VHH binders against Dynein axonemal assembly factor 10 (dnaaf10). Designs and how they scored, part 18

Target 1, 357 residues: Dynein axonemal assembly factor 10 (dnaaf10), of Dictyostelium discoideum (Social amoeba) (q54e33)
Amino acid sequence: MSALGESNNKQNGKEILHNYVTKKLTSQPYSCQWIPTSCSVVTVGKKTSGGISKGDIKIHQLEFDDTSGDPKLNLVYENEFTNPFRCLSFFKQANQLQQQDNRKFITGDFNGQISEWDSDICDIPIWGVKGAHQGSISAIDAYADNLVVCGGKDGTIKVYDTRIKPNSANDNNGNNSSPISTFEQTNKSNCWSICTNDNNIIAGFENGDLNIYNLKTNSIQSTTKLNGGICSIDSNDRSNILNQFLITTNKSFISIASFNNNNNNNIEFKDYDINKEPNQTIWSGIYSPWNKKDNENIFTIAQGDGSVSMYRDDCKLIDKVLVSDLPILSLDYSKDRKGLLCCISLKKQLSILISPC
Below, E stands for the ipSAE of ESMFold2; O stands for the ipSAE of OpenDDE; V2 stands for 0.75 times the mean of E and O plus 0.25 times the DockQ between their complexes.

## First folded at step 12 (VHH; framework vhh_4orz_3)

Design q3 (from y3 with D58Y; at its last look DockQ between E and O 0.86; V2 from the best seeds 0.00; counts 0 for: pae O 3.3 > 2)
Fold by OpenDDE, look of step 12:
Structure q3 (fold): chain B 357 residues (1-357), chain A 123 residues (1-123)
Amino acid sequence: as target 1 above (357 residues)
Amino acid sequence: EVQLVESGGGLVQAGGSLRLFCAASGFTFSSYAMAWLRQAPGKRREWVALISEGGDTYYADSVKDRFTISRDNAKNTVSLQMNSLKPEDTAIYFCATREYEVYPDSRYVFDYWGQGTQVTVSS
């Protein structure tokens, strides 16, 4: 296992990554993402009042003070729902310029329900499935305009098409759409992470299993066991997610993996140890959407110690910033504003970070 | 309303033992994980031990093999037996609980905690 190198590139003492603005929240967020073509962030999570936990959706708009130039996060929307939310994903297009108009997102909650929302009107879901999973949905990824993949505590992965309406024949109360596909992990381990496109699902599990599924054949393509629970999976190319993908774990290491079809369908893994406190959870890892001139991939990780770290594709540390006293759970890069990313912590905080990369 | 009341703290010499006690009310105790947290002066609050609703126990490395967490569902109580105490264990200790497991690591997630009990270990 190779050590993640500290880049000497603190060029001239200038912080490359810094906390731009932090806002204390009234609820506990568990996921955050930028609304496409906006300066706004959606947070989903749990609001507790009087011992009762409800779901919470908030929209925060990044604004600048005209007088001071200081950034501010303004709450522009808030609503409450029955079930606390765990995960969030905006719909993504593989090769096409995100249609300016696709501001829809999907949520998974602690009760196993998935819901689709319009970010312009979040009062009522436009689509949903009750009981998609037994127990909490831990991972969710939306692709294109209609494909939703989710993983849950029950050790299953389900694929839904949001265009398919729930069959009227089933029970009066539950928008029960049938999944297009269901994959069951053999050990019924909790699915913690998912990355998907039209062809494949990469799924990570608590027990360290990494499964690659083929959506065309509805079969398992590959199974590998890592030495840690797989907390997050992200690819540098949505059109070909198997080309290179980033894996983070709950054992203080990350892996850069690549699938090679020419070599007996083997996955090559490059494992790197963060060399800090042992068994630190790396909650999230994402590639920067902004490619440097030299086609170098940059990725950022959220860590259990409350820090956010940015790395080059050779796993050299670019910069690190302490954001919170508690773990950072979720990260998302803005696709519209270069260098901006959002993150949330278990300290009920939303932070906007800025980087030149 | 969820209530957690800690007791059992005090002054003890290094190498000594203390047993902390937490009385819980206002929720179905047996359905929730219970934990102990501590906060030393000028330091961040840290997780010490957790016992799941099923009785599984987890410990921070700093207290492993010295501390034992246990629960009594019939009495709605959770306890922390602290042996071989060190000056570094000096802190306010909090009893805590959570409503939901947050994967991949729920050890840091707590929804409720008490007022705490002071533990002071003298050299």
Scores: ipSAE 0.052, ipTM 0.540, lowest interface PAE 3.3, mean pLDDT 87
Fold by ESMFold2, look of step 12:
Structure q3 (fold): chain B 357 residues (1-357), chain A 123 residues (1-123)
Amino acid sequence: as target 1 above (357 residues)
Amino acid sequence: EVQLVESGGGLVQAGGSLRLFCAASGFTFSSYAMAWLRQAPGKRREWVALISEGGDTYYADSVKDRFTISRDNAKNTVSLQMNSLKPEDTAIYFCATREYEVYPDSRYVFDYWGQGTQVTVSS
């Protein structure tokens, strides 16, 4: 129940990253992201009652009490749907700080369906595909206004264009769109992570494979293997995701990587141990989108011990906060208020973290 | 309605053995992973053992080679054979399950829990 992990060795220093507000939810979220051009967070997950599991979408608005000025998370929307949701993605842009009027997001669920939602009106999906994957979808990433890339337990990577819509009375069946590309792996390892733009896909797998696909040639460009399952991938540069990207693993380390196009098979990795104990899952990692005064890149990771840790680009720890006694699964930076992050835990919690950086 | 009911707990001497049972109902048992967790007084809940729907077994290091998890899909039961018991094994033991795997790490992902059964190991 303590929102902040404070110790005697931190009492004399600065708290650069701290828990601003935490709210217990009535359902288990599995992914969270800020709604663009807002102070609102969407969470997607699962609500289970009487042996029946349903999908859950909640939207919370960060507000301040008029009297005390204290922060609060106001639940402004919730609804239940047939399939439990595993992941979500808003449409990313090359310039992540540019004001964005596209407030649509994509969900992937445990039963292989993708759906597109308008965050202003989430009662009915705009678009969707039943059976996009066989089994769960664990990874989804969307780019620009139309590009959706998803991956899952069946080991495939599928690419959709939301602009391609059939005009059919049978559209309510949800099996009306074909992917514009499908990538298979010979070993059929589960896909756990995806980062995409309009040129490339970076995909990470349970067996440690890291694959780079070229969307213009519709082919695999590179394959490398890391010494751990690849839990998340985020790029420091959405206009060219191969310039520098952050990889988190389930073996207590992260890797900062870059692709050298002058040698088509050369990916350079810098590995950093996060915890001396083996087999910690680092569920998520994401670069801050904000330009710093000295152009330092900051990234933040969500850890299986319930902590969130903020790092500089050279992987020097800025600060660490204990948010829950269960894993932190997902986190996201606000693109509208510098220093705000949202995160969720396996203890049915949504937290807002804040840094003065 | 999903129900998990533990039994077989009790008082044993150090070095002794005990077998726990969990009876499950309200779901298709053979399609679910089953787990045992434990909680000592004033301590965090700790995972102990898991058996997948396909029969693969996983153990915490502290109980490896002493505890054996098994399942009987015909009887909808999961059991935990505990050998060479130590006072540190004293805890309430819970049976748990999850409907969906949550990658990359489902070790603490559980939707349904039993009420627990007490195991006390005297020194």
Scores: ipSAE 0.649, ipTM 0.832, lowest interface PAE 0.9, mean pLDDT 86
ESMFold2 (binder alone), look of step 12: mean pLDDT 81; pTM 0.823

Design q4 (from z2 with A33V; at its last look DockQ between E and O 0.54; V2 from the best seeds 0.00; counts 0 for: pae O 2.4 > 2)
Fold by ESMFold2, look of step 12:
Structure q4 (fold): chain B 357 residues (1-357), chain A 123 residues (1-123)
Amino acid sequence: as target 1 above (357 residues)
Amino acid sequence: EVQLVESGGGLVQAGGSLRLFCAASGFTFSSYVMAWLRQAPGKRREWVALISEGGSTDYADSVKDRFTISRDNAKNTVSLQMNSLKPEDTAIYFCATREYEIYPDSRYVFDYWGQGTQVTVSS
């Protein structure tokens, strides 16, 4: 019979946003995403022992106990690497719900290296660039089969094509591959967030700068400033990321923004206070890929108080759950099973949530 | 073996000053975030100040403009200059550390702790 679990068999029962299963990990994850066409989650992070920090990649599979039917997260792969990882991205598609065979992901680490991995064989990276950034890479986003955009502590935004293989003879400075594009800022600020497709990059910074780049002209298209550091950016439409995008901040508010195409500097912002406590970091926010038929924009945010909150449209609360007593850093919607999310906490936890929508 | 050793605590009159030191060993000090936390009797441990590997600082509102955190990477020490001390500053002060800043918020979770040093501020 099916290993789908109790939540898939409910008929008239009302689902609430809730923690379906949580597993304590042996290392601190910093990012998580579902592996496409699977019920498995990749986490990347840091393991520290004896004053030495190493990188960690884990893959957990969502399964159910044969006897009780209770959900469980089975560790099916783990490995350790020299550099601790900060961020990861699978390759996003214009249609987020379209099935794809690409199960590769990109990591950014604390020492400025990007690496590409095959989820089926994570022994060594299949592509990478050492020294892509000076210092930590805090943000990475990948699109289609080859486009990688990264940013971090040095305040630069760099664009790579994974089809360009490393060649030591061509890289005098020790980089395995050269970026397609590099964007710099006058006031170097840590880049905390990136959302990209093949036309545009939206980048957010610690100082509140929001920059939009045009990849076709290789130039900056717009720059503006919010009243808070920009922790996360996600778009409601990967084929046109400027249609509407969600911005989370470290000042207890989010902003929903859109570019109306009337003028390059015409970004309309709608700000919403999420928590009356000052200076709460809202670590991540993402749109649901589901419910596009009904013209709803459902999104979920991960909060510094350990909560996950789900909203519709103009920030109307659907439901909220307390997952941990420490911040939730990263979350991701399944593209394969509606209503499933994964998230991680600073308490070394991987959780699977079930959403009411 | 990671070791953090605090010193410089003591008894001080309200309005006075103290300077705390933390000596670190067993790790690459210059790549670590350093922090001070404190715990008053019967209270939860609270964050006081943090200094990143690159020297950026952050402070709890209750101590801002009175306390200054600094680091000396050549000597593997972090210090906390405490001015205009108040009776509510009475606590055990702990040095703590973690490798790597975690943007957008590095205030949480430390890997290693010292044993603490007592600061007592008389009214």
Scores: ipSAE 0.557, ipTM 0.780, lowest interface PAE 1.4, mean pLDDT 86
Fold by OpenDDE, look of step 12:
Structure q4 (fold): chain B 357 residues (1-357), chain A 123 residues (1-123)
Amino acid sequence: as target 1 above (357 residues)
Amino acid sequence: EVQLVESGGGLVQAGGSLRLFCAASGFTFSSYVMAWLRQAPGKRREWVALISEGGSTDYADSVKDRFTISRDNAKNTVSLQMNSLKPEDTAIYFCATREYEIYPDSRYVFDYWGQGTQVTVSS
């Protein structure tokens, strides 16, 4: 394992990554994402009142005061639901040009339910599946306008098409909609992370299994075991997610993986150890959407110590900022405003970070 | 309402032992994970020990083989036996529980905790 190099490249003492604004929340968020074509962030999680936990959806709008220079996060929407939420994903269009119209997102909750929402009207879900999983949904990824992939505690991965309406007649099992595909992990380990497109699903599990599924053949393409639970998976290219993808683990290392078709369909892994605290969980890792032109991939990770760190693709540290006293769980880059990312912590906080990269 | 009340803290010499006790009420105790956390002055709150509903235990490396967490579901109590205490163990100790497990690492996630009990280990 190669050490992630602390490049002292604080170029000229200027902080590259900094906390722009932090807001304390009344509920515990477990996931956050930017609403496309907006300056707003959706958070989903748990609200506890009187010993009862409910689901919570909030929308926070980032406001810039040009005069005072003090950014603010304003709560513009809040609603409560029956089940606490664990994960969310906005639908992703392959072509950036058509992104203007898709402000829909999908959620997974602790009871195994999937729900689709319009970010403009979050009062009632527009689509959903009860009992998609036995137990909590730990990972969810939406692709295109209609495809949803989710993984759960039950060790299964489900693929749904949101256009398929539940047939009332076949609802013998109380399921509103049947999945298009189901994949079962052999050891029934919890699926912690998913990255998907039209061709493949990359799934990471608690026991360290990394499975790649082919959606065209509905079969497993490859299985690899890593030396840690796989907390997050993200690709630098949604059209070809196997070209290069970032893996974070609960054992203080990350892996940059690439699938090489020319070399016996083998996945190459470059593992890097974050040298500080042993067995620190890296909860999330995501690529920056902005530096694609210079063949330089930048990625950011959220760590259990409450820090957010930015790296180059050669795993050199660009910058690190302490955001919270508790773990950072979720990260998301704005696709509309260069340099903005959001993150949430277990301290019931939403933070907006700024990076020039 | 969930209530957690810690007791058993105090002053002890290095190498000594203490037993902390937590009384829980306001929830179905046997269905919840119980944990102990501690916070030293000027330091972050850290996880110390956890015991599952079924009695499985986990410990921070710093206290492994010295501390033992146990629970009594009939009495709604959780205990922490602390042996071979060190000055570095000086902290406020909190009893905690969580309603939901969030993956990948639930060791840091707790929904409820008590007021804490002070443990001071003198050199």
Scores: ipSAE 0.193, ipTM 0.583, lowest interface PAE 2.4, mean pLDDT 87
ESMFold2 (binder alone), look of step 12: mean pLDDT 83; pTM 0.841

## First folded at step 13 (VHH; framework vhh_4orz_3)

Design r1 (from y1 with Y103W; at its last look DockQ between E and O 0.56; V2 from the best seeds 0.49)
Fold by ESMFold2, look of step 13:
Structure r1 (fold): chain B 357 residues (1-357), chain A 123 residues (1-123)
Amino acid sequence: as target 1 above (357 residues)
Amino acid sequence: EVQLVESGGGLVQAGGSLRLFCAASGFTFSSYAMAWLRQAPGKRREWVALISEGGSTDYADSVKDRFTISRDNAKNTVSLQMNSLKPEDTAIYFCATREYEVWPDSRYVFDYWGQGTQVTVSS
């Protein structure tokens, strides 16, 4: 099978992916995720005015017009903050479809700060670390109710526990909490992507390094190098993230990897070309949470050409939709409404897509 | 008010040279990367050259060895020296700037844009 099937710019199959509603925003979002147990989306990003850049958090609720029944995205919260935000993560669970009460999320900003927010009360962060990284934070992932893993420009991976209260004796450099683990890179390559649970971290870097860390031994478990910068990583199983994981790159290909626990802990990679043109950026890729019981892995990718594409586990194209003439940076599946995705573009827009899964 | 004003465009014969300028105001110029992009009629906007706040340069393959980007932080200007011009270089050339890189791909991530200046290369 080939992942390089011709692009689909019309509806011609059983599983149809289409744009449901789009809203123009007053700021540039860089990341979006659904709020658990809701039909609401958080976006974080940057608002630039008068030569000054500020951070922005917005929450939109998917609603329907009373008269027409047409979908609309209603802005229900917005606020500005000093530092622009690059990334966000809600706390993931071993079973992503289980009912959860935790509606907190973590942001990483361009100036090295992480912050925790309650999505019901986003006025002031409830926890945070100034100077968690030197320079921009490009990747963050949170797990369970307390585990936060972040990485960025300084090439480090840092692990935090949000249950740990600030210790004033450790605050001599502007941090109000110390990491519980730090993994350093001698090459100082920018960390672009992270996928974590309570046993492992998978981290991807600009130079193509893919590192797997063992949180129980606090050590690196595996290092591999792909022929492209690693833009995003997602696992098909949060209880065992090494079962199978999706890697997107900035070189027009994706890689699907698995870890063989029974045979010398080898990582097995299978690469699939996505674009005919070289050096195309595949910004994000995620597995659908809705197909886990069917032994089929459906995933969706967001690309620099403005398209969103769905594939089955052998990287066979299901459907593709053009959402924007500028890159789609981030996408997320709803865990509460089957078939809903959100995504954001470099045209200052938030879109809701309908997918068959 | 942030303003980027391009100048220096015009008509030039193939094989000739032209120098574009971009005057910047309303922001801290030395803290921003500066870039030139171009758009031919009916075509997508194309990245041409970038100069970082620290002076490092990068170029599209189609213009390497022919174009040179430079900046003057004292005058708040960026320029593009264009040599050995070809008819395919005909386009509107835009000056653009950004404060933060947005990884994994910042080629088209810019905060402010000029209105552009026309460059026409005759055969």
Scores: ipSAE 0.617, ipTM 0.792, lowest interface PAE 1.2, mean pLDDT 87
Fold by OpenDDE, look of step 13:
Structure r1 (fold): chain B 357 residues (1-357), chain A 123 residues (1-123)
Amino acid sequence: as target 1 above (357 residues)
Amino acid sequence: EVQLVESGGGLVQAGGSLRLFCAASGFTFSSYAMAWLRQAPGKRREWVALISEGGSTDYADSVKDRFTISRDNAKNTVSLQMNSLKPEDTAIYFCATREYEVWPDSRYVFDYWGQGTQVTVSS
C-alpha cells in the first residue's frame, strides 16, 4: 500500500504535481469522482452515436504494476442510459478522511432527472426523481447517507431525502419523490455550483450571486454577488462548510470565503486573480482532504486552458501541470490514497494526477 | 434529423471579406444557440462565434471586431460576416448547434454541425 502515496514528489524542495496516467475515453465525461474505499473512478457524461446522445457511466480502476511501476487505467464497467449526465456526487461525510462504506452516488442529467446508483451495481438506479428541474441539472452534492441537493438551469435548488420513497400515487413509474425543500433564486439564474451539509447550502449562480441557505429554517441566510459566474464551491470542512469555502469563477477569479455568524451574517472574501490572462474559466476548485492537521489548506483548480494547479491558502502556487489542450471540467481527490486526483477534460480524457499532498 | 448546410466559402485575398451562410432544419431553430466553428489543416477545431437564442453574440479573440454572427429565425439561417480576412483564417468553417448547454463555458460543446465550407485566404 506504500508505494503510490509515499512517492517523494519533492524536487528541489518544491512540491510537484504531475500527470500519473491519462486515458482516452470513448465518450465525453462531464464529471468524475473517486469511488470511496477503492482505487476506481466513476465518470458520467454523454455518448453520441448515430446522432443520438445518451448517458454514459464508466468505472476505471487504477492499477499499479509493481514491476514496471507504470500505472494503468482499466475499464471495469460501462453502460449507456437514456439521458446524458452532467454531474455526479458521492455522499460526503463530515469527516472526509473517514472510511466511507457508502459507495452510492447521485447523478444529475441534462433533462432534470436525479438518479441514485450503487457503484457496485450501476445497471439500474436504486432511487430517482424525474423532473426535479426544468432543464438541466448543473450542480449536485450529496451529504451523509440521504441528503441530495441539486441546482439547475431553472434557477432553483432542490433538496431531497433519498429515504423518502416515491409516492406511487403521484408517479406510476415509482421514480418521483417530492423535494423536502425548494429554493428559488430571485433572478432565475442558472445554479452552477452547490456545496452542502445537513445545515447549510452554499449555491453559486451564473450571474454571480452567491446564496447561503439554512436547511433547518428553510430560508436564505445570506446573499452576495461576485464578479463573474460562480463555477465551483468547495469547503475545507464538510461538517462546517461556512467556516471556509473556495469559490471559483469564469473570470479567472478565486475567492476564499468565510461566513461570520457574529458579524451580521456577513461573508468575508479574500479575492485572488489567478491568471494574468483575462477571462479564463476556472471550472473546478477543490480542497485537499489532507494536511488539515497543520491548519494548512491546499486546494487544486482546473482551468479552461487544460491546466491543473495546486495552491496554498494564501494562493501561492505550489505547482501547475498541463493535462489537456482542452478545458478540465471536473476534479476529485482520492480520500483513500493521499496525493491522488482524478480529472476529466473536454478532450474525452480521464487523467490521474499525483502530488505529495 | 438535424441538418446544417453551410455555404458561401471560397477564395479571397487578404484584407477581403466573405459572408458564410448556414441553413438549418430538423429542429426548432429559434430555441437553440448557433455557432460557427473552424478547422485549419493540421489544427484542432476551434470555436469562432456564438449567437444565443435571444441574439446575444460572443466571439473568439482571434476574430473579434472582424467577424459578425447573425441569425434569421424566420428563415432558419445563421450567417457569419467575415471582414479583414487573414491567411490564418484559412479553414473549413462549420455551422454548429448544441442540444445541451454545458455550463459554465458552452463554447466548447456542440452537438451538431454540417459538412463545412472551405475558406481560403491568400496572402
Scores: ipSAE 0.329, ipTM 0.662, lowest interface PAE 1.8, mean pLDDT 88
ESMFold2 (binder alone), look of step 13: mean pLDDT 80; pTM 0.814

Design r2 (from y1 with D105E; at its last look DockQ between E and O 0.55; V2 from the best seeds 0.00; counts 0 for: pae O 2.7 > 2)
Fold by ESMFold2, look of step 13:
Structure r2 (fold): chain B 357 residues (1-357), chain A 123 residues (1-123)
Amino acid sequence: as target 1 above (357 residues)
Amino acid sequence: EVQLVESGGGLVQAGGSLRLFCAASGFTFSSYAMAWLRQAPGKRREWVALISEGGSTDYADSVKDRFTISRDNAKNTVSLQMNSLKPEDTAIYFCATREYEVYPESRYVFDYWGQGTQVTVSS
């Protein structure tokens, strides 16, 4: 009998952060999120064979063996598409735990196209924009029922409203939906990360620029520069994303930030080194939707060394698990079962983790 | 069927030079970035050099000014000229390729890999 499963599941009768189940995939996923109101995870990515690259959407359902209770990931849907996918986002709500009913998601691909999908029927996109960006889309975030914000290699930030319906995939007249806003940069740095709601966009860039845009005035509100490329941004409060937000970087540090209106557009940063090595990429970080008592927030980061680490927002380490010998790219908390996370690695793996919080 | 075949490895004295080659087949070579990575005994695989589809080059700090990557789209080859070799350059050198950059970190994200060629630098 293996000692690994028994010794890693509990400590003093309490859950520890651990790998619950892992499944090797037939394609390389680049993003994963839980489907709202479900026990299912969508992954999007790239399948390459015979020198040809295709896009891939897979949906796995977390199930349990009737006899043993052991977890398993059951592939319940897969399909292939022309363009490989880089990123995905479900539509976020002001209260993530109570507003878990929108089951549509947006993809951004390596060829600059965005597409909207119904997670119940992923055969063809229900909305999309060809050529939304020149080059790859690395960052996408969606809010409410209709707001989509994307960014990528061309350094632009574009804002779309999915209620404006072009003839996208079958458009013989060449029409695309126009963005409702576009933000450009003089330096044209690659946009790696976006966090949005209906009032603000926070965008992070390869060169360390951090920009805050005001959607009500359609203008830039703040620009700042960090000493590392900004890999991901997530907020503790989708109703006010400037309240507190987590920034992960490619220089082995994270930053907890807030926008201070009292000091005329200043951002307060608290930087924390995550490990000894100076150039670790921290691919993703997200706040838990659970455990919001007394403004204490818990977040989890996906690291380039293959580990996943869970912290309090004063950056005290709660727990850490090694998931893969290759980077962890993306992770997401379930809004339906407390303590479940999904994550994906560069080793073509989808994993479900259990956390103590 | 994609193949990357490295050649040109061997034993050299410190301060010497060596040129590695990678022959590529089974994909549209001109559309892919090509890279060299290396793995020393007991160490993780590390990135050495990259040449984009358009010919732009990038190098690890440890090899700047000593190594030169180049590509020949007519022959579907990439090469690595290694000058002023040091014992710490001893490793298996791998050719790798990718079609798409994956941000925020592309240095270790490749679609296809070669089997590698041994380079040994003695004093």
Scores: ipSAE 0.616, ipTM 0.795, lowest interface PAE 1.3, mean pLDDT 87
Fold by OpenDDE, look of step 13:
Structure r2 (fold): chain B 357 residues (1-357), chain A 123 residues (1-123)
Amino acid sequence: as target 1 above (357 residues)
Amino acid sequence: EVQLVESGGGLVQAGGSLRLFCAASGFTFSSYAMAWLRQAPGKRREWVALISEGGSTDYADSVKDRFTISRDNAKNTVSLQMNSLKPEDTAIYFCATREYEVYPESRYVFDYWGQGTQVTVSS
């Protein structure tokens, strides 16, 4: 295991990654993402009042004061729902830099329900599935305009097409769409992470299993086991997610992996131990949507110590910033503004980070 | 409303033992993991022990083999047997429960906790 070399590349002593603005929230977010073609962030999570936990959706708009230059996060939407939310995803396109006209997003909640929302009108879901999972949905990803893939505590992966309306005959409430596909993990471990396109699903599980599924054949393509639970999976190319994908674990482990179809369906791993302290969770890892000149991929990770770190493709540290004293759970790059990231912490905080990279 | 009421704290000499109790109400006790947390003066709150719904236990390294967490689902109680106490164990101890786990490894995150009970270990 090669130690990620701390490259002191402090370009001329200037912080490359810094906290631009942090806002304390009234609820606990568990996931955050930028709304496409906007300067707004959606957070989903839990709001507890009077001993009752409810779901909470908030939209914060990043505003730039032209006079002071100080960024502000303004709450522009808030609503409460019956079930606490665990995860969310906007519909991702093959080309991440293409302006997404689709501002719909999918949520998974702790009761196993999937909901589709219009970010412009988040009062009522436009689509949903009750009982998609037994227990919580731990991971969710959406692709194109209609593909939803979720994983849950029950050790299953469900694939849905949002265009398929629930058969009116089966659920008077219109919320019972059947999955297109169901995959069951042999060990029934909690699915913590999913990365999908229209061809493949990469799923990571609590027990360290990594499964690659083929959506065309509805079969498992490859299985491997990592040391530690797989907290996040992200690809640098959504059109070909198997070419290179980033894996983070709950044991301070990062792997840059690639699937080679030509070599007996083997996954190649470049493994890195980031932390000296054993068992630090890397909750999230995401690739920058902007590649620098010469095919250099940059990725950013969020850690249990409350830090966010940016790395080069060779796993050299670009910069690190302490954002919270509690774990950072979710990260997302803005696709509209280069260098902007959002993240949420278990300290009920939303932060916007900025980097020239 | 979720209520957690701690008891059993007090003054004890180093090397001594103490048993803490927590009475839980306002939720289906048997369906949730229970934990003990502690906060020493000037320090951050830290996780001490956890017992799952099924009775599996886990401990912080600092208290491993000295402390024992147990639960009685019939009485909606959780207890912490503390043996071989050290001055470093001096803290307010909190009974806590976790309603929504993001990941099982997030041991330090809980949804509810009580008012706490003071444990003081004298040298």
Scores: ipSAE 0.064, ipTM 0.533, lowest interface PAE 2.7, mean pLDDT 88
ESMFold2 (binder alone), look of step 13: mean pLDDT 80; pTM 0.813

